VHH binders against Transforming growth factor-beta receptor-associated protein 1 homolog (tgfbrap1). Designs and how they scored, part 35

Target 1, 275 residues: Transforming growth factor-beta receptor-associated protein 1 homolog (tgfbrap1), of Danio rerio (Zebrafish) (Brachydanio rerio) (a4ig72r23to297)
Amino acid sequence: RINIECIECCGQHLYLGTNDCFIHHFLLEEHTTAKGKLAFNAQKLLHKYLGLKKPVVELKAASALERLIVLCDSAITVVDMVTLEPVPTGGAKLKGVTAFCINENPVTGDAFCVEMAVVLARRRAVQICTVHEDRVQMLKEVTTPEQPCALSLDGYNICLALSTQYMILNYSTGASQDLFPYDCEERKPIVKRIGREEFLLAAPGGLGMFANAEGISQRAPVSWSENVIAAAVCFPYVVALDEGFVTVHSMLDQQLKQTLSFRDGQLLQDFEGKV
Below, E stands for the ipSAE of ESMFold2; O stands for the ipSAE of OpenDDE; V2 stands for 0.75 times the mean of E and O plus 0.25 times the DockQ between their complexes.

## First folded at step 26 (VHH; framework vhh_vobarilizumab_d1)

Design aa1 (from y02 with Y50W; at its last look DockQ between E and O 0.26; V2 from the best seeds 0.00; counts 0 for: pae E 3.6 > 2, framework grips)
Fold by ESMFold2, look of step 26:
Structure aa1 (fold): chain B 275 residues (1-275), chain A 119 residues (1-119)
Amino acid sequence: as target 1 above (275 residues)
Amino acid sequence: EVQLVESGGGLVQPGGSLRLSCAASGFTFSDYAMAWYRQAPGKGRELVAWISSGGSTSYWDSVKGRFTISRDNAKNTLYLQMNSLRPEDTAVYYCAADLGSDSWYYDYWGQGTLVTVSS
């Protein structure tokens, strides 16, 4: 069966990556219902087979460059955000990759490259690099206690999912903060930057917890489900993937705003109160 | 097999200068970008300077204006001219070849050459 593996959003755009190597691209349109609540309609824009017969593991938007960065078959590739066609002339050549993220608050001043953090297979480290049109440049190798399972980055702060806990590490100062335990063999971790110095983490009990470099936030958690698989952030919203459903929560009030089902390459709105 | 051999390190006073060299073999030197990295005691490796096959350069912010990377394609040799040295420049310096259609080639470097900047 066709399963959704990952989710990414950028503005009104939603991207779903599947286990059969497709990217599905939707436009989400916000409206207010007669009850005064927010709701979303999904319009399919296109889909694209990437040609590898492998799962699309992760997608990240680099919106300033109109690029979508794809992890598939342990390699990072770049496609056009609109057409989903491969970027001409090769782009970045990163192989052996198990996880990556982009730095939406980069520490370099070069607006014409993407700053990323990359985890290579069988390494207890994170590679901080810049991706240019024709090259990848490693800036710094950051040693970690274990090979990270997942990560997110803001400035010098790396939020890491290790095998049994989350932590934040500042690679400029060396300061670190343990956050809370989880078990990667029971649940896939989720670590997403939601803003400057703030991260959203999957916690036991189907919760999305907020954290920063000072520790766990006082903000109320997001109520997901025990079956949440992946999430993406387009402030003020977080979209989450749960076995064939996409949920939309507002991070302003932590309330569920919409559930959409994925079927045959389409996202369908479930009508509230349908009898 | 790729070989990179650094030389020219040593002890210098703050404000002094050194020139590092890297002899390269086992690949067509002129076809590839080259870089200097450094590793201070207790720290991870970090970029110092990079030079393309065509001669374009970039530098880590803390060394910009003080260090100059250059190459001599006829001698298969990479250089780093280090001026106005500071104690925080103390590190083992490694040359690296960007042979790479993939990230694994970034791990090819020699034994390094120690630069110590102290009074």
Scores: ipSAE 0.295, ipTM 0.718, lowest interface PAE 3.6, mean pLDDT 84
Fold by OpenDDE, look of step 26:
Structure aa1 (fold): chain B 275 residues (1-275), chain A 119 residues (1-119)
Amino acid sequence: as target 1 above (275 residues)
Amino acid sequence: EVQLVESGGGLVQPGGSLRLSCAASGFTFSDYAMAWYRQAPGKGRELVAWISSGGSTSYWDSVKGRFTISRDNAKNTLYLQMNSLRPEDTAVYYCAADLGSDSWYYDYWGQGTLVTVSS
């Protein structure tokens, strides 16, 4: 059975990673229905086998470079967004990776590279790298208390999910702030960037909590299901996915605005203000 | 035991040249890719130049046209010719060997050699 493991959207381009080591590329077309509603059609453009016989775990677009960053078989591969062919990485070894994220608020002024943070297997460290057209290069390594399970990056701030606790780490200064505990055995951690220097985290008790470099944010938490497995943000709303439902919460008044039946949902992602 | 030993570092004036060497032992040198990294004070370690077992090369943009990586397989030695040196090139330079492990980092590193570019 073919399963979708990850999704990425860049403009009208939709990319799907599957468990059988394929990337599928679709073009999204918008049209208006007879009733005046916005609808989407997806046209398949290309699918590519990566040759590793392993699930594609994560896809992230480096749109400025027309590159797609791929995590598969504990290795990073960079591919062309059109041909899905691997591109040169400048001799960099990109193996032993368990997770990565893109910096949507880069600290470098170089428009021709993308910053990313990488979690290294069996290491208490995060590495900050730049992805270029023809190479990947390490800029900084920062020590963590334990190997992170999940991460998000904004500017110099890395939000980390450890085995039992969330934290924020500034990779420039080395300063860190513990946030709050969570039980990774009970649920998958959620670390989502929602804006400049602000993160949404899944907290105990069915709470979506907000955090920044100073700690817990002044923004009030949203109350969602204790079984939330994924979250997305479409300002001013937080969308949460659990096993049976999608719920929409306002970040302004913390009220539940909508509940939608959605069985067997596995993935939820926001793209350019859309969910 | 695998060993990488760098040499050739030192103090040089801007515009000057240095040639770094890395003596490799404990493995079949000719079969593996090699690289030069550098780490400036307060900065992370960065790739400077890479050379495949077959002799293909890649360079960091800031050193292109100024630095040349090469290898002598008969001598089990990796080289970095550095010309037109700049103060920003000041760093500890490391030799690294890729022996094919599933690691983010290269399998082996030298102790490093300090290059200081200053007037």
Scores: ipSAE 0.045, ipTM 0.485, lowest interface PAE 2.8, mean pLDDT 91
ESMFold2 (binder alone), look of step 26: mean pLDDT 82; pTM 0.815

Design aa2 (from y02 with D102E S103P; at its last look DockQ between E and O 0.45; V2 from the best seeds 0.00; counts 0 for: pae E 4.8 > 2, framework grips)
Fold by ESMFold2, look of step 26:
Structure aa2 (fold): chain B 275 residues (1-275), chain A 119 residues (1-119)
Amino acid sequence: as target 1 above (275 residues)
Amino acid sequence: EVQLVESGGGLVQPGGSLRLSCAASGFTFSDYAMAWYRQAPGKGRELVAYISSGGSTSYWDSVKGRFTISRDNAKNTLYLQMNSLRPEDTAVYYCAADLGSEPWYYDYWGQGTLVTVSS
């Protein structure tokens, strides 16, 4: 009945957005088992109904400002990361948004705003903007070959999920690099920044592949499943969302560390045999 | 009926100067933030300079120290003083107003004035 739509993590905090317009907030606690193996448990902290009667499509933490940025009903809203209470934002003027990300390596250097990239419906472009408490400032419209399905950003590098391929575009130099094909009609793309100039991408075969502006990285892939629909990165960990459960992988050894099942608003540890 | 009319564009040599003007009508000019944007051939639109209703300014990094945005609320006119022009500044320059009534970044835009910087 209740479906998880998106996942975000920041430090030890995990956020799930649901189709019934809730954000569920958990604390992931790392521990070492008696056999010396790394494991996690999840402790529920709180949840919040956003009042829009629409799916929570995407969540992104802006940890430096203690904010969680929410895409719901094609609009941007902002809540406090800890309390999930609304925070005033100029980003509320952004309507018709189909995808967004934040620039954790911003080009403006202004610590008093959030630098974002947004995709507006029916546009073959990415809007680079800064979001202030009382306004949004459009910085640059970057034309793209087609309307992106998903994106991530690091400095001037935009990693784009187009309809049938991933690519990286540097909008300062104009350089571009095709990465690899996929099919947006078959699977929801995943594009997440993991560090400077490096991105994590959902690839066919249930793989999480790493890429940069020069192509596919030498970093070994993460082995997900064919059913993965969303992911979030809090280095060194990748959390991924399958139907009804969350997996935690370490990017240090690309090994599955934990599987957690979502039931009745809670995340429960199932078995030592992680899927 | 909001109108924004740019003027002052033209051909100029590298290192030269131009002053752009934007005549505004159809709204209470002093109440709203204004900006200059530009669009180079084959590129997307980008911010050049911003000025709040209270006079606070900000600039895109590539124009800082060379361009100055200003406003004259008595004349309902926005200005852009462009010094030390470079070929990279070649673009159509647009005046924009933020009235806060649209779901977009800026509610109204002028038709633009062309600035060409070449030998």
Scores: ipSAE 0.248, ipTM 0.683, lowest interface PAE 4.8, mean pLDDT 85
Fold by OpenDDE, look of step 26:
Structure aa2 (fold): chain B 275 residues (1-275), chain A 119 residues (1-119)
Amino acid sequence: as target 1 above (275 residues)
Amino acid sequence: EVQLVESGGGLVQPGGSLRLSCAASGFTFSDYAMAWYRQAPGKGRELVAYISSGGSTSYWDSVKGRFTISRDNAKNTLYLQMNSLRPEDTAVYYCAADLGSEPWYYDYWGQGTLVTVSS
């Protein structure tokens, strides 16, 4: 059975990673229904086998470079967004990777590179890297208390999910702020960037909590299911996915706005303000 | 046993120059990529310069045009020529060898040499 493991959207381009080591590329077309509603059609453009017989775990677009960053078989590969062919990484071998994220608020003024953070297996550290047209370069390594399970990056701030606790780390200054504990055995951590220097985290008790470099944000938490497995943000709303349904919460008044039945949902992602 | 020994650090005035050396032993030096890292107090370790086994070089943006990494395979020695030094260059500088045991990680590090740029 073919399963979708990850999704990425860049403009009208939709990319799907599957468990059988394929990337599928679709073009999204918008049209208006007879009733005046916005609808989408997906046209398949290309699918490519990566040759590793392993699930494609994560896809992230480096749109400025027309590159797709791929995590598969614990390795980072960079492919062309159109041909899905591997591109040179300048000899950099990013293997043993357990997680990565893109910096959507880069600190460098170089428009021709993308910043990312990488977690390596068995390492108590995060590496800051740049992806260029023809190479990947490691810039900094910052020590962490333990190997992170999940991470998000904004500017100099890395939000980390450790085994039992969330934290924020500034990789420039080395300053860190502990946030709050969580039980990774009970649920998958959620670390989501929602804006400049602000993160949404899954907290105990069925709470979506907001955090920044100073700690817990002044933004009030949203109350969602204790079984939330994924979250997305369409400002001013937070969308939460659990095993049985999707809920929409307002970040303005923390009210539940909508509940939708959605069985067997596995993935939830926001793209340019859309879910 | 693999050994990396840095030398050449010291106190220098802004605008000054230093040349760091790293003596390598215990492995076939010419076959492996090498790098210079630095770590300032309270900060993380950062890449300064990289040189492949074939001699290709890469630099941290802040040091481009000022620093030059080179190697002498006959002497099993890595060099870092640092020109136009700035106070922000103050750090312990480390030599690193990539022997390929772990991807994207350097297997061996020297003890470091302190570079202080101050008026």
Scores: ipSAE 0.038, ipTM 0.310, lowest interface PAE 3.8, mean pLDDT 91
ESMFold2 (binder alone), look of step 26: mean pLDDT 83; pTM 0.827

Design aa3 (from y02 with G100P S103T; at its last fold request DockQ between E and O 0.60; V2 from the best seeds 0.00; counts 0 for: pae O 5.6 > 2, framework grips)
Fold by OpenDDE, fold request of step 28:
Structure aa3 (fold): chain B 275 residues (1-275), chain A 119 residues (1-119)
Amino acid sequence: as target 1 above (275 residues)
Amino acid sequence: EVQLVESGGGLVQPGGSLRLSCAASGFTFSDYAMAWYRQAPGKGRELVAYISSGGSTSYWDSVKGRFTISRDNAKNTLYLQMNSLRPEDTAVYYCAADLPSDTWYYDYWGQGTLVTVSS
């Protein structure tokens, strides 16, 4: 059975990674229904086999470069957003990667590159890299207490999910702050950047907790399912996905606003402030 | 065997200058990009300067205008001219070669040379 493993959206372009090592590219067309509701049609443009017989586990758009960053078989591949063909990365194969994230608040003022952080397999380290049109460059290697399970990057701040603890690390100053404990065996960690120096985390007891770069919660936590597997943010709302439902929570009053039945849902993502 | 040997490090006062060298062997030096990295005590290794095989250069923001990376292909040597040195530039400096490998970027490093900037 073909399963969607990851989703990325860039403007009207939708990209799907599948378990059988394909990237599918769709063009989204917006239209208004007879009832005045916004609806989308998806036109399939292209699908590409990456040739590894492994799941495509993560896709991120580097829109300024017209590139997709792909994680498959513990390797980073950069492909063209239109042709889905691999593009040069500076002569090096980027292997030994278990996770990566894009810096939406880059520290460099270079408009012709994107910054990312990568988790190194079997290492207590994260590398900060820049992706250019024709190369990928390592900027800094940062030591972590253990191999992170998940990460997000904002400016100089790396939010990390370790095996039993969330933390924030500033890779410029070296300062770190423990946030709160969690059990990675009990639930999948959630580390999501929701704004400048602000992260949403899945906390114990069915809580979505917020943390800034100093490890302080500026927003009250939202109460969601203990079985939350994914979360998205559309201000002022947090959207959560569990095994059977999508729930919408207000960040303003922490109230549950809506519950939708959604069986067998696996992925939830926000794009440009939309879910 | 690929070898990278750094030299030129030492003690210098703030505002001073040093020139680092990296002697490369075991590969066709002119065909590959090279880089300087540095690692301060207790900190991660960070990029300082990059030079492509064609001679294009890039610098870390903190060293722009002060450091210059260059190469002499005839001598198989990479250089880093460091001017206006600051205490925060204190680190072990490493030469790296962008050679093909099955692992992560810049798999080939030298042993490093220590630069200490202190009054």
Scores: ipSAE 0.034, ipTM 0.322, lowest interface PAE 5.6, mean pLDDT 90
Fold by ESMFold2, look of step 26:
Structure aa3 (fold): chain B 275 residues (1-275), chain A 119 residues (1-119)
Amino acid sequence: as target 1 above (275 residues)
Amino acid sequence: EVQLVESGGGLVQPGGSLRLSCAASGFTFSDYAMAWYRQAPGKGRELVAYISSGGSTSYWDSVKGRFTISRDNAKNTLYLQMNSLRPEDTAVYYCAADLPSDTWYYDYWGQGTLVTVSS
């Protein structure tokens, strides 16, 4: 059976990775219903088989370079965001990876590379690196208490999902802040950057909580469900994967705006929820 | 067999200078980028400075303006000039060669040379 494994968004563009190694690319279109409420349609743009018989584990947009970064079969590959065709990457150095993220607020001054944080298998560390057309350069290995399950990055701040809690670590100052517990055996962690030094985290009770290096944010949480397994942030919206459905919530009013089902390579509006 | 041999480390007072050298053999030195990394006690390795085969350079923020990486392709030698040294520069310094590898970092490292910055 075909399952969605991950989601990513960039502006109005939505990308879904599947367990049969496809990327599906959609355009989300906002509209107002007859009842005066915001809703979304998803227009299929294209899809691409990546050539492996493995799940697409993670997708991340590097929007400044118009690239989509793909984790599949423990390896990172790079595709063009529009065509989904492969682009030159840092040679044969992008394997053994279990998790990664992009630094949208990079610490290097080089606008022609992608700054990443990656987790290598069986390492209790995060590798901070830059990915160029012809090379990958490791900048720093940051030791962590455990191999992270998931992570996100803003500047020097790494938000980590460990096995039983979330934390933020500033690898420039060494400062750290424990956030709150969860259990990775019960729920897949979610850690997403939403802006300067702020992150969205999956919390017990079906909530999306906001946090920074000072602790849990005063921002009102997103009400998801206990079944949400992935999310992406396209301010002011949070797009989440909930039991094979894609949901769109507003961070401004915390209301569900749309539910879309994934069937036969398409995102279909829930006709019951549209009325 | 690729070999990288660092030298020039030692004890120096804050504000002092040291020059590190790395003698390279077993590969065509001029074809590849080189780097210095360092590892402070209890911490992971971090990039100090990078130099491409063509001579372009980059530096980690904490050393910009104080350290200079250079290379002499005729002598197969990489250098690191370290000025205005601070106690936080105390670390083992490693020479690294950017040869083809199957990892996320250079596979080819020297044994390191210890730099201690202390009064």
Scores: ipSAE 0.366, ipTM 0.744, lowest interface PAE 3.0, mean pLDDT 85
ESMFold2 (binder alone), look of step 26: mean pLDDT 81; pTM 0.812
OpenDDE, look of step 26: ipSAE 0.033; ipTM 0.287
ESMFold2, fold request of step 28: ipSAE 0.183, 0.206, 0.178; ipTM 0.641, 0.668, 0.648
ESMFold2 (binder alone), fold request of step 28: mean pLDDT 82, 81, 82; pTM 0.813, 0.807, 0.817
OpenDDE, fold request of step 28: ipSAE 0.032, 0.012; ipTM 0.327, 0.262

Design aa4 (from y02 with W104F Y106W; at its last look DockQ between E and O 0.62; V2 from the best seeds 0.00; counts 0 for: pae O 7.8 > 2)
Fold by ESMFold2, look of step 26:
Structure aa4 (fold): chain B 275 residues (1-275), chain A 119 residues (1-119)
Amino acid sequence: as target 1 above (275 residues)
Amino acid sequence: EVQLVESGGGLVQPGGSLRLSCAASGFTFSDYAMAWYRQAPGKGRELVAYISSGGSTSYWDSVKGRFTISRDNAKNTLYLQMNSLRPEDTAVYYCAADLGSDSFYWDYWGQGTLVTVSS
């Protein structure tokens, strides 16, 4: 069976990665329904087979470079954000990767590289690196209490999903903050940057909780479901993968704005934002 | 067989200078990028300085203006000149080479040389 494995968004663009090694690219179009409510529909732009016969595990947009970063077969691949064609880069040297993220609030001043954090298999650490067109330069290895299952990054702040809890670690100061428990054997963690020093986390009870380095945010949680397995943030919206549906929530009012079904490579509006 | 052997570490006072060397063998030295990394006790390794095969350099911000990386391709030797040393520069310093393998880490590393900046 063909399943969606990951989801990423950038502006109005939505990318879905599948277990049969495709990326499906859509444009989300905002409109007002006959009832006068805000809604979204999707226009298919293209899809691309990546040729690896492996699940597309993770996608991340590097919008300033017009690139989409792809984790597949434990390796990093870079494609053009519009055409999905391969782009040669030093990132191809990143092998044995189980998780990654990019630093959208970079700590270096080099506009011509991507700052990334990667988790390598069987390592209790995060590798902070810069990816240039011709090389990967490891800047720092950050020791962690356990091999992270998932992570996100903002500046020096790393939000980590460990096996039984979430935490935030500042690798410049060494400060850390435990957040809350979960169980990685029961569900896949979600850790996504939403802004400076703020992260969205999958919590028990089907909630999307917000956190920063001081603990749980005062921002009201997003009411997801227990079936949400992936999410992406394009502020003020959160898109999530919920049992083959793509949902769009607004973080301004934490309300569901749209549910779209994925079928035969297309996204269809089902319920005017109803669940 | 690729070998990288560091030397020149030792004890220095704050404000002092030290010059590290890395003797390389078993590969065509001039074809590849080289770097110095350091590791303080209980910490992970971090980049200090990088030099490409063509001689382009880069430095971690905390060492800019104080440290200079250089290479002598005729002697297959990489150098790190460290000036205005500070206590936070105390670490084991490693020489590293990038031979273009499918690896996140640099392909080869030396055994390290200890630099201690105290008093």
Scores: ipSAE 0.114, ipTM 0.610, lowest interface PAE 6.3, mean pLDDT 84
Fold by OpenDDE, look of step 26:
Structure aa4 (fold): chain B 275 residues (1-275), chain A 119 residues (1-119)
Amino acid sequence: as target 1 above (275 residues)
Amino acid sequence: EVQLVESGGGLVQPGGSLRLSCAASGFTFSDYAMAWYRQAPGKGRELVAYISSGGSTSYWDSVKGRFTISRDNAKNTLYLQMNSLRPEDTAVYYCAADLGSDSFYWDYWGQGTLVTVSS
């Protein structure tokens, strides 16, 4: 059975990674129905086999470079967004990777590169690197208490999910702040960037908590299912995915606004203000 | 056995200059990219300068215009010329070699040389 393992959207371009090591590229077309509602059609453009027998675990667009960053078989590959062909990385090898994230608030003013954070297997560290047209370069390595399970990056701030707790780390100063504990055996950690210097985290007791470099933010938490497996943000709403349903919460008054039946949901992602 | 040995570190006043050297052995030096990193107390290790096997260079923003990385393939030696040194440049400086491993990491590191910039 072919399963979708990850999704990425850049403008009207939708990319799907599958368990059989394919990337599928679709063009999204927006149209208005006769009733005045927005609808979308997806046109298949290309699918590409990456040459491995492993799932495509993560896709991230580097739109400024017209590149797609791909995590598959513990390796990062950079491909062209149109042809899906691998592109040169300047000899840099990006293997032994367990997770990565893109910095949506880069610290460098170079418009021709993308900053990302990388977690390597069996290492208590996070590496900050830049992806260029012709190379990938490691800029900085920061020590962590243990190998992170998940991460998000904003500016100099890395929000980390460790095995038993969340933390935030400034990779410029080395300063760190413990946030709150979680049980990774009970549920998958959620680390979501929601804006400048702010993250949404899955906390114990069925809470979506907000955090920044100073710790827990002034934004009140939202109450969601204890079994939330994914979250997305469309301001001013937080969308949470459970095994059986999707819930919409307001970040303004922390109220549950909507519950939708959604069985067997596995992935939830926000793209440019859309879910 | 691959060896990287840094030298040239020491105490210098602000505005001063130092030249670091890294003697490489145990591999074909000319075929591989090299880099300088530094680590200040309590901070992470950061890239200072990179030089490809072909001689292309890149620098960390904070050192651009002040530091120059170069290599002498005949001597199997990597250099870092540091001018206009600042107190914030105080760190242990490391030489790194990329031997083309499958890992997203430098294959070999030197032991480091301490640079202290202080009045």
Scores: ipSAE 0.016, ipTM 0.296, lowest interface PAE 7.8, mean pLDDT 90
ESMFold2 (binder alone), look of step 26: mean pLDDT 82; pTM 0.813

